# Designs tried in a protein design chat: VHH binders against q9xw16. Part 239

Target 1, 132 residues: q9xw16
Amino acid sequence: MSGWNAYIDTMTAAAPSIKRCAIVGAADGSVWARTEADNVFKASEEELKTFVALFNDVTQVPAKGADIEGVHYVVPRTEESLIFGKKENTGFFAVKTKSAVLIAVYEGPNEVAAQVRKAVESMQTYLNNAGY
Short names: E, the ipSAE of ESMFold2; O, the ipSAE of OpenDDE; V2, 0.75 times the mean of E and O plus 0.25 times the DockQ between their complexes.

## First folded at step 22 (VHH)

Design ka26 (framework vhh_gocatamig_d2; at its last look DockQ between E and O 0.93; V2 from the best seeds 0.00; counts 0 for: unsure alone 64.8 < 65)
Fold by OpenDDE, look of step 22:
Structure ka26 (fold): chain B 132 residues (1-132), chain A 120 residues (1-120)
Amino acid sequence: as target 1 above (132 residues)
Amino acid sequence: EVQLVESGGGLVQPGGSLTLSCAASGFTFNTYAMAWYRQAPGKKRELVAGVGTAGDTVYMDSVKGRFTISRDNAKNSVYLQMNSLRAEDTAVYYCAAPKEPPQGYGFDYWGQGTLVTVSS
């Protein structure tokens, strides 16, 4: 699991607007790695279980939004392996790999979201190529 | 071509009410969540409220209990009912929609905006 922390560091380094980040199991929402210390990712296991299940039918997510760390986000739209949400000046990107879900919660003006998406999708591609 | 046309802005006194409307076209309205943003002079544009396809709502904390976002899918319209308006609510209000896949990272399309001025 310690190896997964490196991927957290890679994503957070790639997008400074990312405040919190986690890599969780796509099947059950188990936490493989997450930001800690001052920026600890705070989603509960139960919440993450529910969240990763959203990828089973992403078409319904814009109807009901998504919850992360007790915060409710509106979800503008989804893709097969991509869910993103917005609240005030915050948002999240979540991407699904073969076996994991990468979640990045960010804060800032709208334009920072592009960098966050790029960061998580780059990691998504890397992990998929690595078989994860 | 995506088009978002806001209306309903104007001058109102503190404590007053105003209803903004947005007419959307050029995309599958019912498929996407919609939002209202606002931008005050010298400030960044901020999400005021969002509404999911089935009525799920998100609000900026400062407008909770005062603003209500709603949508009418039959009319391809989204609304923002603003009550108990305050001076700090003064801004240009924008209707917002996401880009269709694969592009976009939030609410990416914006209308021309409608000015809301709250002043005595």
Scores: ipSAE 0.890, ipTM 0.945, lowest interface PAE 0.5, mean pLDDT 95
Fold by ESMFold2, look of step 22:
Structure ka26 (fold): chain B 132 residues (1-132), chain A 120 residues (1-120)
Amino acid sequence: as target 1 above (132 residues)
Amino acid sequence: EVQLVESGGGLVQPGGSLTLSCAASGFTFNTYAMAWYRQAPGKKRELVAGVGTAGDTVYMDSVKGRFTISRDNAKNSVYLQMNSLRAEDTAVYYCAAPKEPPQGYGFDYWGQGTLVTVSS
């Protein structure tokens, strides 16, 4: 419990523009850890189940976009284990590991988006190497 | 080489309408979402609207219901229909596209822009 929350702290420290983030199970969207309190990650279990299923065929995602926390994002493009989206001055990056999906929601221009992507992909690599 | 060429800007009265066009080339247009950004004098560039590969859309809140983004994949073109224009819509409008994998963080290529001026 407290161990998974440390990964949340690591990502938010690495990219302060992250407003909310979560680690969820890749198979079912179950929440393993998330930002809490004043910055609670508010996605429902049903929304997260739908969201993680997007990774079953990332090539379809730019056609329909993605929903997180009740917000619809346009998805410019994808990569094998990466989905990112934009809405106004906000966006998200999501990456899939063997067992999990990491989701980070941020505010700011492309310069801060680069920091967010780096933070999330660094954690993706770590978890994959650890077998998750 | 990616090219995005905007057109259709001009002077318009408050409450008026204008259609912006963007001709895109140098990439496989049908595989990427496209967007319009704008930058008002003294302001940061902001995402106005985005359109997915099959017509999915997002809008900034202040333009929702007034602006419509669309695309024509056969013509490699993106459009922004702007209705009920307000003074605050005065800006240079930019067509935008993502970079090819593995590069990029959003909509990373922009055209040179087209000026829209809304004045009495």
Scores: ipSAE 0.756, ipTM 0.902, lowest interface PAE 1.0, mean pLDDT 91
ESMFold2 (binder alone), look of step 22: mean pLDDT 80; pTM 0.802

Design ka27 (framework vhh_gocatamig_d2; at its last look DockQ between E and O 0.93; V2 from the best seeds 0.85)
Fold by OpenDDE, look of step 22:
Structure ka27 (fold): chain B 132 residues (1-132), chain A 120 residues (1-120)
Amino acid sequence: as target 1 above (132 residues)
Amino acid sequence: EVQLVESGGGLVQPGGSLTLSCAASGFTFNTYAMAWYRQAPGKKRELVAGVGTAGDTVYMDSVKGRFTISRDNAKNSVYLQMNSLRAEDTAVYYCAAPKEPPEGFGFDYWGQGTLVTVSS
């Protein structure tokens, strides 16, 4: 276990609808921490490399969508450091910090998405302030 | 003001087809992905299909191969072609769009909805 696992636990505790979560390197998609056990985050390194690269030009993501864990999501819109997607009753939020990308995959009705975003963005703020 | 106006709903027999249309206004249509949701009585609203600005699509598993979402950016419109309709497809169908930054967490704007009833 690394210190980054604590941040995974913080996010998942803050938003129970988060099913899987990961903290990855913004530069290369390397996994720093992820949910494990019953809720293993399953994205491959190659997929994560591609995913984090989306933040290089977020304006194009709504055109192409995003793939996480082999699942294709429609991306309604993006922000400079925020990508979110939807599929059926699932979705994801991904935020970029100075050096990391936080990814949270959630399941539930639309109402749960607000809490997930808050959890991820709170962590984003914390990590940014910490220099990460 | 964002406005989404659905049309095309109605009563259809199982196995039948319908085409839903949505006319969007009040935001930069071409910038955002669009979606169709549906809500059956007593059930949560669920994403049926989404379409990106360049035409990538996402579907609910139960509608794959039967429904087709498309968009016409020149007309600021999104469509849902529904074939091989089933009783379980009965619902109010909503056109959906995201809020512009910084607000929103998905598809946040909804039309008034159009009722689709599949019944023999």
Scores: ipSAE 0.892, ipTM 0.946, lowest interface PAE 0.5, mean pLDDT 95
Fold by ESMFold2, look of step 22:
Parts: C-alpha cells; structure tokens; sequence
Structure ka27 (fold): chain B 132 residues (1-132), chain A 120 residues (1-120)
C-alpha cells in the first residue's frame, strides 16, 4: 500500500488534470492506493466491486454507463482492458492489468484527456511487465 | 466516412421547445454511445447529454429535467428534446460520436451543428 502510493504520485505528476485516482484489485475492487487529503478518491467498497466487474464483459458497458464516486458517466465505447466515461466537463479512464484496475478521474476537454489516457496506459504497461 | 448531420435548430422565445435530430452514418452506430454538445458564443464546447446503446442517459446539471436525449438504433438517429428553453441555451448544438477503437478519448466526431437561438 505504501509502495503503491508512489504509483499514484507518478500518474498525477504525468497528467496534472487528473484530480483523483486509485489502484484497486481487479477481482474485488479493494483499494491498494488512492489520492488522499484534499483530493481523496472516495468511491465506496460496494461501488468499486461493481466497477471492476465491468471488465468481465466490457461490451455491456456502453449500454449501462458506469458509476465512480457517486457520479454516473456515459461510456462512449470500450476496449478489452479500457473503459472511459464522460459527464459534463469531467471524465474518467480506467485500465485493467493482470491484478489491478487503475482509475483516473479528470477535468477538462479532450486535449487533456489524451494525457490522462497516456499516463494510465503507461502505468498499466509498467505494472503488467512487473507481474501485476 | 463518418457523417453526423444535425437538424431542427431555429429561433424560439424563452419557455419554448425544439426537437433536434441527428442522422448518423459510416460507423457501427448501435455499438456506441452518442451525445449532444453545444457551444455558446465565447464558450468552449460542452457536453449537454449522452445516451448509451440501450438508452442509459447522462445530462449536464443545468438541463436536467428540461432536455431529453433519445436514440433510434433502427434509424441510426439521435434526438434532443429541449423544453423550457432559456436565453442561456442559445448555442450551436452538435451531435457527437466516439472514434472506433483504438483511437479517441471521448466523443471525438461531431457534425456541422445546428443553431438554436433563444431570444425574446
């Protein structure tokens, strides 16, 4: 957990438009690390369990959308290990690794969304290569 | 070739109603969520409403209860019913779709737009 906090710092430094993020277990949504203090990532255990289960069949997600931190997002489309959503001027990107799901919530237009996706996918690649 | 063609804009008095339509082609319409954006003078384009593939909806807070987004997958069309219009709703409205995998970061395609003017 304490070591996992460094990965949170790495993602938020790589894409400053990320306002909150977390690393959670892919099987159960348990929180391995999250942004804290002023920017606490406050999704409930129940919500995270439901959220990570979306990766069991990503093709169903654009039909239903997704909930993070009590906010409902429309999900434009998915990829096998990627779910992203939009609500007003905010959005999220989530990617699945072997053992985890990385979730980043951001504010801003598509210009910053590209940075957020790149930061999250870069970490996804790193964790997969490390066996996670 | 992706095409999104909006229609239904016009001049309306405050409190009035309009229905916007969008005809979509050139992609697998029923596998993607669709959205309406708007751009008011001097402002950035903003997401007004989104509709999932099976009718799930999201709205920006200021239009909730006044606007209704819907889709007809058989006609590859998306609609925005706008009721109780206010001067602040004056904008060009754009139908929007995501790019197909692996490209894109949101709703990345949109049409030419249709102008809605709410004025007394």
Amino acid sequence: as target 1 above (132 residues)
Amino acid sequence: EVQLVESGGGLVQPGGSLTLSCAASGFTFNTYAMAWYRQAPGKKRELVAGVGTAGDTVYMDSVKGRFTISRDNAKNSVYLQMNSLRAEDTAVYYCAAPKEPPEGFGFDYWGQGTLVTVSS
Scores: ipSAE 0.753, ipTM 0.902, lowest interface PAE 1.0, mean pLDDT 91
ESMFold2 (binder alone), look of step 22: mean pLDDT 81; pTM 0.812

Design ka28 (framework vhh_gocatamig_d2; at its last look DockQ between E and O 0.91; V2 from the best seeds 0.85)
Fold by ESMFold2, look of step 22:
Structure ka28 (fold): chain B 132 residues (1-132), chain A 120 residues (1-120)
Amino acid sequence: as target 1 above (132 residues)
Amino acid sequence: EVQLVESGGGLVQPGGSLTLSCAASGFTFNTFAMAWYRQAPGKKRELVAGVGTAGDTVYMDSVKGRFTISRDNAKNSVYLQMNSLRAEDTAVYYCAAPKEPPEGYGFDYWGQGTLVTVSS
């Protein structure tokens, strides 16, 4: 069990369409918390290390795409602390805080995506203000 | 203003081939990934293929090996080469682009579409 799990619960409550999500260390991709039980977030340690390193230069990410949970996503564009991707009927939003990267995987149209983005950005702000 | 203009749709027999084109304007094309979506009668729109700024690609599973997405950054154009067409590929095909930062949630701009009908 993790004390960070409360933040997972907050994001999934704010955007129930999130299928899986995680909070990982920005430096190394180590898992601080993730969705568990019926919807385990199952990205490997190696994949997460590669993923968080994308934030070192977000402008290069639309050239290469991104991998999460063994799925390759096209990345339409980025922002300084935001990477998001699409594959078929799924997508993800990832945001960077001072110490962490928040990752949320969802299914659905732009209306669902907007809700997911709002949830992760709200938590980004909270964690940054708390020193994380 | 953002404009995405699709062309190349038409009627084709099963097993045939067709190439779709998309001319894009009104945004910074070479910094954004681009996509083709389709919407079949009675179905929701779905992402068919996406292409990154340097040629990285994703495809929906049912079109892998049959469709090829490509782009020409000098012409602000995106293409979808469709081979081995099937009846289930019948749809309106849309070129799609993201909104400029900080807005948007995926591929947020759509053209008017071009109809592809695969029929015996």
Scores: ipSAE 0.777, ipTM 0.910, lowest interface PAE 0.8, mean pLDDT 91
Fold by OpenDDE, look of step 22:
Structure ka28 (fold): chain B 132 residues (1-132), chain A 120 residues (1-120)
Amino acid sequence: as target 1 above (132 residues)
Amino acid sequence: EVQLVESGGGLVQPGGSLTLSCAASGFTFNTFAMAWYRQAPGKKRELVAGVGTAGDTVYMDSVKGRFTISRDNAKNSVYLQMNSLRAEDTAVYYCAAPKEPPEGYGFDYWGQGTLVTVSS
């Protein structure tokens, strides 16, 4: 366990609909922390490398979608530091900090997405202020 | 003002086919992925299919191989071809679009919906 695990716990506590969560390096997709035990975040290193690279040009992501944990998501739109996707009753929010990408995969009706976004963006703000 | 107008719903027998259409306006259509949702009585609204700006698609598992989502950017339209329809496909189908930044958490705009009833 590392100090980053605390941030995983913070996000998952803030949004109960988050099923899996990870903090990865923005440069290479290396996993700094992730949910484990019953809700292991299962994205491979290769997949995460590809995923974090999406932030290099977010304008193209709505055209191609995004893959997380072997699941393909449609990406409605993107922002400079925000990518989110949907599939069935699941979705994800990914935000980029100065040095990290926070990924939260959630499950539930559309209404839960707002809380997930808030949780991830709150952590984004916190980490950015902390220099990460 | 964002406007999504669905059409094409109706009554169809099991095994039948139906094509839904959605005409979108009031936003930059070509820059956003679009989706179809459905809501059956007493159930939550669920994503049926999504289509990216370049045509990548996502489907719920129960409709894979039967439904096809497509878009025509020149017409600002999205379509849902539904084949091999089943009773459980009965629902109000909604065309969906995301909000432009900074708001939004998925597909946030919805049409009025079009009813699809699959019954013998």
Scores: ipSAE 0.887, ipTM 0.942, lowest interface PAE 0.5, mean pLDDT 95
ESMFold2 (binder alone), look of step 22: mean pLDDT 80; pTM 0.804

Design ka29 (framework vhh_gocatamig_d2; at its last look DockQ between E and O 0.91; V2 from the best seeds 0.85)
Fold by OpenDDE, look of step 22:
Structure ka29 (fold): chain B 132 residues (1-132), chain A 120 residues (1-120)
Amino acid sequence: as target 1 above (132 residues)
Amino acid sequence: EVQLVESGGGLVQPGGSLTLSCAASGFTFNTYAMGWYRQAPGKKRELVAGVGTAGDTVYMDSVKGRFTISRDNAKNSVYLQMNSLRAEDTAVYYCAAPKEPPEGYGFDYWGQGTLVTVSS
C-alpha cells in the first residue's frame, strides 16, 4: 500500500457508484494506485499507456472513443483535462492533474455520473494544489 | 438552444425493423458524439448506442448485431436502424447529445422521444 491508496479510498467513498478507479502516471500510464479486492481495476499497462496519451489531444477522443479494461466507451465530448465516456449503464471519468490521471469507472443511471465527476474533480483539485 | 427531434417510431411486429431519425440543432454537431437512449415503463433510461464524430460506435450488448447507429454530419442527423426487433425493445427512444463545456457528465440533452412498440 502507498499513500496514493488513500486517494482511491477518498474517491470511492465520495461516489458510491464508482466501481473501480485508478491513479496512474500521466506520462506513461504507470499505476500508482487502484481499487483492489472485489473491485480490481483491470486495465493493462499497455492500455493505460494508450489511454493517458489521449490527453495529448483530447479533441480527437470523441472521434475514437476510449478503451478501459478492455471495454470500449463512446466519448460524448472532452475538455482539456477531462475525458468521460459512456457504455450502456456504465461510464468513466478521467481527469488529468499535473502528473497523474485519475480514472473512475462507474455503474448506474445517468444521474449518478454527476457525483462521480464531482469526486474525481475534487481529487484533481486537491492533487494539483499539492503539486501532483 | 439545443434541439433534438426524433422520428420514425411506431408499432412493429417482432422480427420487424424500424429506422429512427434525429435532427439536431443548436450546437456544434460535428464536435460531439451522439447517442440513442431508451426508456421502458418503470425502468431507467439506458444508452442503447453511441456514435463518435468519426463513426466510432458503442452498443448495449442486447442490441449488438441488431441495431446500427449512424450519423450524417452534413445533415446534423443521427439514425438508429433497428432490425430483428423484440418485445423487450419496446420503449421510448431518445436522441441524446452532451452539453457543451463546462457542463455535463455524459449525454445531457434529450429529445422528446419517439415510441417504439414491438408487439404481435
Scores: ipSAE 0.914, ipTM 0.957, lowest interface PAE 0.4, mean pLDDT 95
Fold by ESMFold2, look of step 22:
Structure ka29 (fold): chain B 132 residues (1-132), chain A 120 residues (1-120)
Amino acid sequence: as target 1 above (132 residues)
Amino acid sequence: EVQLVESGGGLVQPGGSLTLSCAASGFTFNTYAMGWYRQAPGKKRELVAGVGTAGDTVYMDSVKGRFTISRDNAKNSVYLQMNSLRAEDTAVYYCAAPKEPPEGYGFDYWGQGTLVTVSS
């Protein structure tokens, strides 16, 4: 597998409730890697460009929510480099690194969400330490 | 201390309406989205609706068009207007809020709940 695809595999292995995930460029939302096959991450380029721009001012996101893969999520709150959202029995966690945004979409309750958050934040730390 | 107090549950006939209320205290209400969950007998707790700080909303698919979530930031209150109620809507309904940073994973606090029963 390519180097970026290995990071996708690492996150999905760490939190099996992740149904789809991607690593995208922080500047433009370009896809560096994503889940494929039956679980393809299918957000459009335009949607991803809009999504990564939310990190320009995370304090505005709980007012408007966020869209990923054509699904609108309520965003309960944010942190400087973290946005997460909820809809029905699904949610997402997104974290920003120096160069990228990591996005994981999952199903399950809050207990499962903790594992997802840990998986994306561990990768965030790794990529930041590597200069990404 | 975070407190969420639900009220307004009761027995209604199918097709009826009911308004749930939630009084919130002990946190910075105006800075967080709020939600309503429900739990029917034998089922997992589900997010019914969420409302952002400035009125953005999400709904579970089965209630969209029938339920309306709203908030009053001056009263630290959240509401769920439920119309065209069905037997499937029978559940305990919970008001929900996120934890303060850096903790939490979604809507992490729940109240004690209010029972809604829809039956003939």
Scores: ipSAE 0.758, ipTM 0.902, lowest interface PAE 0.9, mean pLDDT 91
ESMFold2 (binder alone), look of step 22: mean pLDDT 79; pTM 0.788

Design ka3 (framework vhh_gocatamig_d2; at its last fold request DockQ between E and O 0.93; V2 from the best seeds 0.88)
Fold by ESMFold2, fold request of step 24:
Structure ka3 (fold): chain B 132 residues (1-132), chain A 120 residues (1-120)
Amino acid sequence: as target 1 above (132 residues)
Amino acid sequence: EVQLVESGGGLVQPGGSLTLSCAASGFTFNTYAMAWYRQAPGKKRELVAGVGTAGDTVFMDSVKGRFTISRDNAKNSVYLQMNSLRAEDTAVYYCAAPKEPPEGYGFDYWGQGTLVTVSS
């Protein structure tokens, strides 16, 4: 049981609208922690490897969209360490740290999305400052 | 000043077709995905379709196979072709764009909308 699960708990507590989330290695998409039990984050290792590679050139992502848990999302725009996407009533935010990518999937309107973005970016800052 | 101007709404019988247009200005159109949302009376606003910068698309499930979305980057325009319209498609339709970095959470700018009414 590593300490990475505590970071999952911190993000879901900060934004309860997060339905599922994960912390994965930025180099290979390996899962360091994820929501489990009733809210399993279901992305395969192969899907996650493809997903984290999007951060190698974020400017291309609005052209092609992104796939998480077998769902295709349109990506409105990106920032150097931020990708987010929309599909119907769901969305995701993903941020890159030095070593990891944090992924949060949510349902709801823009007010919910704002809380989710704040939660993942706060954790991004914390992990970057800790050297991760 | 970001502007999104929708047109093409109107009254149509079930099974009919309409094409909605959105003229966009005030931002670098070709670097952002665009979307159409709709809001029926008493309902929440919902994402109908999105189109990526190079034509990647996403649709809500109930409109797949009936609606198509396209963009013309030379004209800063987005189009929604609606076919096989149903009474449930009655709504105000909104063109939407993201805010410029670092702000925003999805599609955060909206036009004033264009009304589509599907009835006998």
Scores: ipSAE 0.795, ipTM 0.914, lowest interface PAE 0.7, mean pLDDT 92
Fold by OpenDDE, fold request of step 24:
Structure ka3 (fold): chain B 132 residues (1-132), chain A 120 residues (1-120)
Amino acid sequence: as target 1 above (132 residues)
Amino acid sequence: EVQLVESGGGLVQPGGSLTLSCAASGFTFNTYAMAWYRQAPGKKRELVAGVGTAGDTVFMDSVKGRFTISRDNAKNSVYLQMNSLRAEDTAVYYCAAPKEPPEGYGFDYWGQGTLVTVSS
């Protein structure tokens, strides 16, 4: 489980606009790894449990948005293994792997979101290939 | 082709009200959340308000309580009601929609914009 911190570092290095990041269990939202120190990912266990359950039916998420760390985001659209949201100059990307959900919260102008999506999807591909 | 056409902008005095409209076409409107952005001179474009497919809303803090966003799926339209307008609300306002899968990373399509000027 400690090895998961390396994947957090990889994502945050790939997209500097990521402010906070977490890897959680897809089944229950349990935190496997997260950003620490000045950028602690602070979503509650109950919130994460609810969040990961959104992937059971992503088609409904644009109707009600999503909450992360007590912040409510509008969700433009979804894909089978992808949920993303926006609020002001912030947003998040969440991708689902075989056993995990990767969550990245970012801040910046609109164009930085492209790099964030690429970072989390790259990690998604890597973990899927590794069986996770 | 996706088209977003804004209307309703103009000159208004501080404390005044204005309603912006957006007519959308070229995509399945009712399956996507929609948004309004604005860009003031010398500033970056920022998300003002978003509305989900079932009416869920998000606002930037500076416009909460003053602005409302709504949609009419039958008319493929989005609206921004702006009350108690301030000088700092002066900007070009853009209607925005996401790209269809698999592309996009937020609200990626923009209209031509409509100018809102708040001045005494």
Scores: ipSAE 0.925, ipTM 0.964, lowest interface PAE 0.4, mean pLDDT 96
ESMFold2, look of step 22: ipSAE 0.767; ipTM 0.905
ESMFold2 (binder alone), look of step 22: mean pLDDT 81; pTM 0.809
OpenDDE, look of step 22: ipSAE 0.907; ipTM 0.952
ESMFold2, fold request of step 24: ipSAE 0.786, 0.788; ipTM 0.910, 0.911
ESMFold2 (binder alone), fold request of step 24: mean pLDDT 81, 81, 81; pTM 0.809, 0.810, 0.808
OpenDDE, fold request of step 24: ipSAE 0.923, 0.925; ipTM 0.962, 0.964

Design ka30 (framework vhh_gocatamig_d2; at its last look DockQ between E and O 0.91; V2 from the best seeds 0.00; counts 0 for: pae E 2.03 > 2)
Fold by ESMFold2, look of step 22:
Structure ka30 (fold): chain B 132 residues (1-132), chain A 120 residues (1-120)
Amino acid sequence: as target 1 above (132 residues)
Amino acid sequence: EVQLVESGGGLVQPGGSLTLSCAASGFTFNTYAMAWYRQAPGKKRELVAGVGTADDTVYMDSVKGRFTISRDNAKNSVYLQMNSLRAEDTAVYYCAAPKSPPEGYGFDYWGQGTLVTVSS
């Protein structure tokens, strides 16, 4: 729904290196909101269902990596509610809230990755505090 | 302290091969993915290949099929087998590791680098 689009706008404004992002249901990967127009977040719902299930045991993820938008990423390490990956000059950060997974795909060096992580973690905190 | 020590660089003709090695210490090696990056003069550092904690791999498109990353968790070592080398592969190659939680945003530890020069 259109109400979730404001959170997409907040994350992309906080970290302009984010090229695409989405908010999806943690249980099933259903899309609550995504970037649209010329930077559409293109992951299928089947791919997202597989992706959110990675949070069921994050300790297994660095062994197999992760796929988003048909791109395979190496996952350097994880935290209980955080998965991030790297491929070439791109990467992603994903965080889990009570009800959702926030996914941000970015381009740039490690220095911009800090901005992306901060943006998604700030939103994670906000949604958790709101009961999501 | 974390140490990453690269070796195996050198001068090679186009079409040749080199094997780069990275000896790692100062962290729990087998719990983290590892990577090779490279930086050519005047270019940004770029991720060449990554290897997960076991055998999962990712490669930049221009090296896929020519380069192979591998790891030996018993020896705390990472390797990059480079075949069919081209002039554009000339760069300093860096072994890289992530920082332990809660720090780090990617592959944030770097070795000193080893120079690979491909020329005729």
Scores: ipSAE 0.505, ipTM 0.826, lowest interface PAE 2.0, mean pLDDT 90
Fold by OpenDDE, look of step 22:
Structure ka30 (fold): chain B 132 residues (1-132), chain A 120 residues (1-120)
Amino acid sequence: as target 1 above (132 residues)
Amino acid sequence: EVQLVESGGGLVQPGGSLTLSCAASGFTFNTYAMAWYRQAPGKKRELVAGVGTADDTVYMDSVKGRFTISRDNAKNSVYLQMNSLRAEDTAVYYCAAPKSPPEGYGFDYWGQGTLVTVSS
């Protein structure tokens, strides 16, 4: 799955405010690729399993928020294949493809969120077109 | 049209308390999480507290244990109870709501804000 690292690099390059990023299996939350080294994505397997399951019913997520890397985020709203959350000056975007969930955790003012969303959604589109 | 109207701000001494209120209209209130932001002069606007459509809450670390966000869906209102106020809490406080899909990437709607000044 080393090829998936290239997609991590693409997303992080597209949005510098992304601090950590992961591509995980939509079915079980298994990690396919993630940022490493100084920006290691730290979500546990159990947490990711729970997180990806949120996409089974996104309408309920704003009621309970979402946890990533042990951090709890409030979820303003959701879309069918999109969950995003906020905490202080941080947030996350998670998008679901046919077989994967792309997660990007970012830090910065509200203005950076647009770029992060664009980055993950662009990757979402690419992967969907590629059959993933 | 989405409208958020804050109230309750004012001058308070350190250690004092204030309760901010936000009246929301123009969207399905109980469908979305709501939040309070604040912006001090020369600083970026920051998320102070968020409340989900149920009882889920999020706070910035500096206000944990002091601030409480709550909502009343029947009144389409969000509240921020602020206790043990500090000078660094001085800011314009904004009520925030998300935009409906497909637009939006956070809390995208803002009220006009209410000024909270904590000073001796």
Scores: ipSAE 0.823, ipTM 0.916, lowest interface PAE 0.6, mean pLDDT 94
ESMFold2 (binder alone), look of step 22: mean pLDDT 80; pTM 0.794

